VHH binders against Phototropic-responsive NPH3 family protein NPY3 (NPY3). Designs and how they scored, part 16

Target 1, 272 residues: Phototropic-responsive NPH3 family protein NPY3 (NPY3), of Arabidopsis thaliana (Mouse-ear cress) (q9fn09r205to476)
Amino acid sequence: DWWVEDLAELSIDLFKRVVSTIRRKGGVLPEVIGEALEVYAAKRIPGFMIQNDDNDDEEDVMEQRSLLETLVSMLPSEKQSVSCGFLIKLLKSSVSFECGEEERKELSRRIGEKLEEANVGDLLIRAPEGGETVYDIDIVETLIDEFVTQTEKRDELDCSDDINDSSKANVAKLIDGYLAEISRIETNLSTTKFITIAEKVSTFPRQSHDGVYRAIDMFLKQHPGITKSEKKSSSKLMDCRKLSPEACAHAVQNERLPLRVVVQILFFEQVR
Short names: E, the ipSAE of ESMFold2; O, the ipSAE of OpenDDE; V2, 0.75 times the mean of E and O plus 0.25 times the DockQ between their complexes.

## First folded at step 9 (VHH; framework vhh_enristomig)

Design b3 (from s48 with G54S D55G; at its last look DockQ between E and O 0.47; V2 from the best seeds 0.00; counts 0 for: pae E 11.9 > 2)
Fold by OpenDDE, look of step 9:
Structure b3 (fold): chain B 272 residues (1-272), chain A 118 residues (1-118)
Amino acid sequence: as target 1 above (272 residues)
Amino acid sequence: EVQLLESGGGEVQPGGSLRLSCAASGFTVSSNYISWYRQAPGKQREWVSTIYTSGSTNYAESVKGRFTISRDNAKNTLYLQMSSLRAEDTAVYYCAKETWDSGEFDYWGQGTLVTVKP
């Protein structure tokens, strides 16, 4: 809508007033409001669309923080009013600008409701400077927790088990991919954190555990100094029976895996 | 032998859509990391998108929301659906398979040319 672009030229205070007035009068879909917010964010928040490593001065950061918090407060309550991608961008920016905990929680909740719509890049959220990791892994854990919570609530409301299973399957795929990627790029990823995240989705339905295997292998590759116990624990995340032939072929030659796991894979291949 | 064969390239107008295909042989698409890359004239090859073994996906920021990577396991084929094409999307597009042990993309197709012009 043509008026959405015009609204993006307004100050945040005026923008808020106008949007509030529009909502009060009615007749505008929540999705249109969401669109207006997204357009405004893209125009007014530096690096919103393309993350720039440019360090803003402290004053600018405060202004951006306030702006972002305002936008978050303006989000329509309807689930479909905004895209998962927009919410993820808001969350990334909220972390970068050190927005309040309440705003981040709200965004995490909303993303959790739509987590199956996210891609792996969406979950690569930069941590604040000075941390142990470049990426905020804890926030991903939070998103998964929110997803689980929302799924449980739906189950209580007698929603179709099929829908929930599909959603869980998609989230499992997402997290498997994420774990593989983060293991590759984040050298300080702890074994405990890896396992903790993986365990959150370990019971989710999967057609194949190839994704999990790749994550495990990548993790082990990047952590040659982990203990035997840790290696064993990590490997338990994978069901050897659910590996593809190609994955099995690789796994049986993989020196990073515990011998017990290799033997199990060989055994199951013979029984097939 | 591992082989990748790209197809579907052509000339399109800005705002148009195009679907690229990458036919794979010698390996199973669903069991591997496969990516799309592109190289514009006079520029370096750049990453576009990846589909992970799990089926999850990742995109470069420049194509996010416009491009969709997918696979057909039955056909052992990778796809890239491109929409809202821009002039800057003009490039030779390559399909690449990652080697599990190296973590690098060691296998490449010959590429398919996409030209976006009025």
Scores: ipSAE 0.893, ipTM 0.956, lowest interface PAE 0.4, mean pLDDT 92
Fold by ESMFold2, look of step 9:
Structure b3 (fold): chain B 272 residues (1-272), chain A 118 residues (1-118)
Amino acid sequence: as target 1 above (272 residues)
Amino acid sequence: EVQLLESGGGEVQPGGSLRLSCAASGFTVSSNYISWYRQAPGKQREWVSTIYTSGSTNYAESVKGRFTISRDNAKNTLYLQMSSLRAEDTAVYYCAKETWDSGEFDYWGQGTLVTVKP
């Protein structure tokens, strides 16, 4: 696949025509086309591998927007042709270059198909200027909604029960970790927003609720001004019966938790 | 007493690979959140990767796909497998133990130097 590097030297118009010809002729796997797109993006889009949001030149933004929209239009439809990480980098760039709603929606749909492959760091996407948060939480909600919608369609068809359960478990773990990290970072994260996101995956299977506990504890620690009602609501997100012995030992000493929760943990440990 | 000792650093050519080790004592690596950080000369320390108690991992975007964090419970040791190394990866690499107290890093190693030749 050494010719992939040569194609990255072409203008976007010529690159598009050459790749289109290769696809029509056949004999090249979609994953090779995906590699060509990734190599091209890495070479031709400034800051693609490492996000840089200090560009404020309108003409430069328009040029990069057009390039990015062309690359998105060229993505092979096969799920295995591109990685979730590459798709998320495209989404981050699409926000920075102000691509249209159509392109962002398509990227979100594709990321939703593969969300279980993401890491927490992938979901830390910087918010647009003027927002209330450092990171864009609404875009992550959209990705979760896409995943939930697609898994519900598969559940109705009764086609992929074991695969859906594994994917849901991985996404639950991912979102628990995301909530913990965003809680640490965002001093203005509302209790309503935290709970709304957590509830999207609250019924998903988990080996344990240690991740949920860590997310709740970090939220409580970083938001000391929340009300007693808000503490109660956030604490209900975890099932104390599903905490590991290590998490139980930590939680029993944790003065941030409602007393009723601590008592429940002690009760369940006594009857085991 | 909690101690962390990094090793495995050295010089490597661009595109090369190294595996860093972090020998832990005073705690069990499988029961704790442990992270790698790095600091290039004259720059702020930056997060690289975390392994959680569950075994889940998380990576900084700049290293995703090139670095892999893992642990060996029998040796009580954390690893960072680095591949496709670039000049910007040149830094002192540290391992750190997080606490349950919302990700505070109370315990750090002395670091090991990784140099990617220009």
Scores: ipSAE 0.000, ipTM 0.221, lowest interface PAE 11.9, mean pLDDT 82
ESMFold2 (binder alone), look of step 9: mean pLDDT 82; pTM 0.816

Design b4 (from s48 with G54D; at its last look DockQ between E and O 0.19; V2 from the best seeds 0.00; counts 0 for: pae E 5.4 > 2, placed apart)
Fold by OpenDDE, look of step 9:
Structure b4 (fold): chain B 272 residues (1-272), chain A 118 residues (1-118)
Amino acid sequence: as target 1 above (272 residues)
Amino acid sequence: EVQLLESGGGEVQPGGSLRLSCAASGFTVSSNYISWYRQAPGKQREWVSTIYTDDSTNYAESVKGRFTISRDNAKNTLYLQMSSLRAEDTAVYYCAKETWDSGEFDYWGQGTLVTVKP
């Protein structure tokens, strides 16, 4: 809508007032409100669309923090009012600007409701400076937890097992992909953290465990000093029976895998 | 044998659209990370887009919002839908298959030329 762009020219206070008035009068869809917020954020928040490493002055950061918190407070309650991508951008910015815990929780909750719509890049969220890792892995864990919690609630309310299974399957694939990428990029990823995250989705339905295998292999590659026990634990995350022929072919030649796993794969291939 | 064959390149005007295809053989597209790269004359090859095994996608900043990577599993084919083409998009476009364990690419196509010219 043409007026959405005009609203983005307003100060945050005036913007808030106008949007509030519009909402009170009714007649505007929550999705349109969401769009207005997204356009405003894109225009007014530095690095919102493109993550820039530009160190803003402390004063600027505070202003941006306040602005972001205001926008979060303005989010319509309807699940479909805003895109997962927009929420992820808000979350990324909220971390960067060190927004309050409540705002981050709210964003995490909302993202959790539609986590299946996220992509791997979305989950690569930069951690605050000074941390052990470049990326905030804990926040991803939180998102998964939110997803699980909400899925459980839905299961209690609605007997629609099929929809939830599809959603879980998608989230499993997402997390498998995320684990592969974060293992590659984040050299400080601990075995415990890797396994913890993987275990959160390990029971989710999957047609293939190729994604899990890739994640495991990448992790093992980046952790040559891992103990045998840890290696075994990591490898248990995948079901060898659910590997594609191509993955199996790779795995049987993979010296990083425990011998037992390789033998299992060979065995199952022969039985197929 | 693993093979990648790009097609769909050509000459287009600025603001135009083009759809590239990458026909894959010898491996399953849906089971592998596959990417588009491009190399402009006199420049280094640059990453354009990747589609992951979870069907998620990633894009270079220069093409975000304009390019869309997708795949047809039945046809074992990768696509790149390009819109709002610019002169700077002129390049030979390559598809590449990523290895399972290194994040490197083990197979490349021959490329298809895209020329954006008024």
Scores: ipSAE 0.083, ipTM 0.578, lowest interface PAE 2.3, mean pLDDT 89
Fold by ESMFold2, look of step 9:
Structure b4 (fold): chain B 272 residues (1-272), chain A 118 residues (1-118)
Amino acid sequence: as target 1 above (272 residues)
Amino acid sequence: EVQLLESGGGEVQPGGSLRLSCAASGFTVSSNYISWYRQAPGKQREWVSTIYTDDSTNYAESVKGRFTISRDNAKNTLYLQMSSLRAEDTAVYYCAKETWDSGEFDYWGQGTLVTVKP
């Protein structure tokens, strides 16, 4: 690994040439190439480890854009060569440095392949300056769509295994948490957007719907001006039968929920 | 009995740093969703930062890049490292354990005052 740290000292042109030569000769696992890219990015991209508000300097943007696009072009195609966290940091940087659409699409595709490895914090990606929201919700929707597309292909092949179900369960938990958090942050999050995102993972396995309930409750609390119809539509996202006793106790006292939902929770709690 | 005890507040110059602590008892910080909030005089309480059970973190835009939330599981303690402090950061800071209720926190600390002097 001595060459990995030495490579991070090189200009991007030399780094690219050396890595290309190493790949051509073979005998180096794609994971090692991925490590070299990650070490290089961490050293050479300002704020790569933690997204930074100071990334908006235009002089740096052009230089860092070129660097970032080069690094993306060098990613090995093998799924296991790079971590989801690294890919998401590249995506966050691509927004900050205004990289081209092709690089963003490729990053989104790769992240979708590994979305179950992400955490809520990873999905909080800054929106373009001047937008309605602080965080870019559409880019997260794209990541979910990429994941769903892949799982649908596996389902079409009539292959069901523990890995596929485990992956879906992890993503459901991730997206429930994301919806709760973005609901807290974004006062202008529409009911349509909330429901659209939730529905993408609504059929995925979950141990309980407590996370879905939490997301719905946060949305209702932070958006008190939505219509009764919108409240009913958002509340239908959860299966009341799958709430824990703690969630049921909370929900039956929750004046933000439609009465119909409270009655259903009470009905299913009796059967439990 | 759930308790949250904040400490570490004080007076600091603009650009300075402070580290707030929140000692927890009656629950395990590693298993819970825990947040920092702050309330400036005459203003509503506002969210500052959250740490999730998977150790991922999130920050209000006004503090991102300047504040860092963390936890020490051995001490059952939550921290907020504040740097590059500004006058507008002057507030009473609270930690909170979220429960599954009406979206209101059931458990709050008593707060610790941070004053950034002009």
Scores: ipSAE 0.086, ipTM 0.492, lowest interface PAE 5.4, mean pLDDT 82
ESMFold2 (binder alone), look of step 9: mean pLDDT 81; pTM 0.809

Design b5 (from a2 with G54S; at its last look DockQ between E and O 0.01; V2 from the best seeds 0.00; counts 0 for: pae O 6.1 > 2, placed apart)
Fold by OpenDDE, look of step 9:
Structure b5 (fold): chain B 272 residues (1-272), chain A 118 residues (1-118)
Amino acid sequence: as target 1 above (272 residues)
Amino acid sequence: EVQLLESGGGEVQPGGSLRLSCAASGFTFSDYWISWYRQAPGKQREWVSTIYTSDSTNYAESVKGRFTISRDNAKNTLYLQMSSLRAEDTAVYYCAKETWDSGEFDYWGQGTLVTVKP
């Protein structure tokens, strides 16, 4: 709607009042409200659309924190009112500006409901400065947990097993990709954390475990000092029976994999 | 509860044949590697054979060419066809559900005795 851009010119207080009034009067779809919020955020939050490290002034950070918290409080309750991408951007900014735990939880909950709509880049969320890792991996774990919780709730309410399986499959693929990428770029990723995240989706339905294999391989590649035990534990995340011929061909030549895994793959190939 | 029950053991003459069975229950039989082990009197338990599919089998060198491992997933049953039996094949034979780690098992049967003697 044409008025959405005009609203983005308002102060946050006035914006909040106007949006509240609009909502009270009715007749405006939650999606339009969501759009207004997104446009406002894009205009008023520095680095919202493109992440930058230019948060130099503490006072500015506090102001941005307050603004962001206000926007989060204004989110319509309807699931389809806002896009997953917008929510992810809010979450990223929330972490950056060190917003309250309540706001982060709310955003995580909402993202969890739509996690299948996210891409790997969406899950690369920068951690606050001073941490052990550049990226906040724990937040991703939280998102997965929220997804699982929401999926379980849906299963209790509706026998939509097929929809949930599809969603789980998509999320599994997403997380496999995320694990591969984070292994590549995050040098401080621990074996325990890698496995913990992977285990969250290890039972999800997959047509192929190629994604998991890629993640494992990348992790092993970046962690040459990993113990045999850790290698075994990591490799257990993969079902060798669900590897494509191409993945199998690669895996049997992969010196990073435990010998046991290679032998298993060779056995399974004989069945094809 | 996971259960493995071996049967088919007995006495046989050298050069004879015997077929062992292992009935499995309490888990998705077809999804797991399953193995035969044997323990001779006064000796340690030794690996005999492992199967995942009919085309995915492995044998100890001592039994290769003489023993054939097979499985019927519809019946949840593991088999060991033994031929050209020797005195050194005398042992209690066990079936075992194999875990991810080589040489590790989470469930064992009670075993069936095979005695090869003149």
Scores: ipSAE 0.031, ipTM 0.299, lowest interface PAE 6.1, mean pLDDT 89
Fold by ESMFold2, look of step 9:
Structure b5 (fold): chain B 272 residues (1-272), chain A 118 residues (1-118)
Amino acid sequence: as target 1 above (272 residues)
Amino acid sequence: EVQLLESGGGEVQPGGSLRLSCAASGFTFSDYWISWYRQAPGKQREWVSTIYTSDSTNYAESVKGRFTISRDNAKNTLYLQMSSLRAEDTAVYYCAKETWDSGEFDYWGQGTLVTVKP
């Protein structure tokens, strides 16, 4: 514990040498190494705790890029050594300092393997300047794709894994909340992008589709100019049979929904 | 009937810590987004943090890394752990429940005053 704060005062070259020596000797848990990296990053990387892109000096950017790439190279391989939140902060910084594709790919892989631990706020990553949206939605799509790919590999190796279904359920809830939040924020969010992200997790287990309904309704509320065809396509994302009684009661009075959807809800309510 | 009751406010010195609680009744806590908001004297109410039905969270930039939102669904209680408090954090803090109009928060508690001595 005294090691962690003292190490953050070192230059990156000395920090790397000390950490390498500690790892070579053994006897220190990977979680302690991860903590040391996190403390170091928080102290030495400008804006690490909160994302910003204020660094306009090319020399400063190159120095921070090198520092960041060194820290990524030092990450212990053990899944438990670092938090998902820390990995996402590293990814945010890697975009800001224009780190290489290899570092960004490795970070995305690591985030994907523990995506269920992320928060909605973690996924709100600022887009590069001049884009259509404030937040980078494509990077989140990449993280979801990585999660899906890894769960498919685990299914091949262990078809009876209830842990895998629990992870999928947690990610479904996370992404439902994320879609609702970006729909509220992003007036330029396309129907195609909304549907593409939602479909990636559409088959994941959910106790109800209330979260999917909330995301759809937020999208419709904040994008009143979308076409009737786009409303129909978005509404197909939810299974009306899986709505709670409270969600059904709200939905049947919801003027934003297509009439066909309201009729479907009323029909299935009769069957309950 | 929906009721929200905040507690845990008080005076604290800069750099200090405080934990706020919000006791809720009249609804199932885990089914809704629940948030903290604050209002400094003479200013508009501002969002502080949200906890989603997934238990994932989001924070205003001014409080990230210093404040932690959490809840105990069995007790229907929302918490805000505040640390590294600054004079700018002085405000009445409110908890708020999502309405079924997706992302709108219209049920508010009475508030609890947090004062960070200048």
Scores: ipSAE 0.375, ipTM 0.742, lowest interface PAE 3.6, mean pLDDT 85
ESMFold2 (binder alone), look of step 9: mean pLDDT 79; pTM 0.793

## First folded at step 10 (VHH; framework vhh_enristomig)

Design d1 (from a2 with D31S; at its last look DockQ between E and O 0.72; V2 from the best seeds 0.00; counts 0 for: pae E 3.5 > 2)
Fold by ESMFold2, look of step 10:
Structure d1 (fold): chain B 272 residues (1-272), chain A 118 residues (1-118)
Amino acid sequence: as target 1 above (272 residues)
Amino acid sequence: EVQLLESGGGEVQPGGSLRLSCAASGFTFSSYWISWYRQAPGKQREWVSTIYTGDSTNYAESVKGRFTISRDNAKNTLYLQMSSLRAEDTAVYYCAKETWDSGEFDYWGQGTLVTVKP
């Protein structure tokens, strides 16, 4: 829509007034309002497309915080009005510019409604400088918790099990990929955190457990100091019977796995 | 023997689109992470996108929203759909197969040139 780009030139006060008027008049889909917000954010928020820890002066940070809080307040409530990727960028920016907790909670709730639409890179959110980890893993845990909560609400109201299973399957793929990637790049990822996140999606449907195996193996490879009991706890996350022949072939030669797991794979491989 | 063959490169105007393909052979395609990388003249090779086991995806920030990685496991073919192309996207594009064991890439294609005219 042609007016969307023109509105991005306005001050935030004028932008809010114009958008509010357009919404009151009706005749414009919520998706178009969401587009207007996204274009505005991309143009007016420094670093919106790329999370960055570059510091501006305190006045600029407070100005950007106010702008972000205004944009979040203007988000249409309709699920389809904004993309999951846009919501996650708003969340990343809200942390960087220290927006209020209520804005962050609302963003997390909205992201949870659409989590299956995210990609792994969306979940690789930088932690505050000086923290134990480079990436913020707790924020991802929150997003998964919101997804689980929203799925339970759908079950109680009017969603069919088939629709919830499709969403759960997509989130399982996403989180398996996230766990593998975060294990690869984050040397300070604890076994407790890895298992906690994996367990949240452990019962979700999957065509195979190759992704789960990959995540476990990447974690074991990149964190060689974990104990034998931690290896066993991590290995329980996968169902060996659900590994593809290719994953089984790799796993039976994998010295990082507990021997009992290797024996189980060999046993189930012969009966498959 | 692992082989990767890229195709689909060419010249395009700014804002244009291209679809790159990578034909793979010599390994079980669905079992590995497969990535696109690119190298502009005089620059270091740069990661573009990865498709993981289970087909979840990740993208470099410079291409997010404009590029889409996908694969057809039945045809052993990786794709990169590129849209809204910019001059800085000019590069030789490579597909790469990751090793299962380490997140390292053992095998690279010969590359396909994408040129976005000024």
Scores: ipSAE 0.390, ipTM 0.753, lowest interface PAE 3.5, mean pLDDT 84
Fold by OpenDDE, look of step 10:
Structure d1 (fold): chain B 272 residues (1-272), chain A 118 residues (1-118)
Amino acid sequence: as target 1 above (272 residues)
Amino acid sequence: EVQLLESGGGEVQPGGSLRLSCAASGFTFSSYWISWYRQAPGKQREWVSTIYTGDSTNYAESVKGRFTISRDNAKNTLYLQMSSLRAEDTAVYYCAKETWDSGEFDYWGQGTLVTVKP
């Protein structure tokens, strides 16, 4: 809509007033409001579309924080009013600008409702500078928790077991991919954090555990000093019976895996 | 023998769309991570997109929202749907099979040329 671009030229205060007025009058779809917010964010928030590491002056950060918080407060309540991608961008920016906890919680809740629509890159959220990790891994845990919470709520309301299982399966695949990538790129990923995240989705339906295996292997590769106990715990995250032939072939030669796991894989291959 | 064969490249106008295909053979297609790369003239090869086991995906920021990676496991074919094409998207696009070690590749296609020009 042509007027959406015009609204993006307004100050945040005026923008908020106009949008509020439009909403009160009715006749505009929530999706259009969402679009207006997205266009406004893209135009007014530096690095919103392409995250740049260049932190502006403190004053600018405060202004951007306020702007972002305002936009979050303006989000329509309807689930389909905004895209998962837009929400993720907002969340990434909210972390960067150190927005309030309430705004981040709200965004996390909304993303949790649509977590199956996210891609692996969406979950690679940069942590503020000075932390132990480059990426905020805790926020991913939060997103998964929100997803679980929302799924449980849906189960209580609707007998849509099949839909929920599909969503869980998709989220499991997503997290498997995420864990593999984060293990590769985040050198300070702790064993505890890795396992904690993996356990969040360990009960989700999977046709194959190849993704989990890859994540485990990547983690072990990057953590040669891991204890035997930790290695055992991480390896328990996968079901050896659900590995593809190619994965099995790799795993039986994998010196990073516990011997017990290798023996199990060999055993199951023989009975196939 | 592992084979990757890209197709679908061509000339398009800015703002146009194009769908690339990568036909794979010689391995269990669904078990591997497969990625698209591109190389513009005089530039280094750059990562475009990856599809993981289970069909989760990842994109370079430069193509996010415009490109979609997908695969048909029954056909052993990888796709890259490109929309809102820009001059900067002009490149030879390659399909790459990753090993079990993330970031390592054992097979590359020959590439397909995409040219975006008025």
Scores: ipSAE 0.893, ipTM 0.955, lowest interface PAE 0.4, mean pLDDT 92
ESMFold2 (binder alone), look of step 10: mean pLDDT 79; pTM 0.792

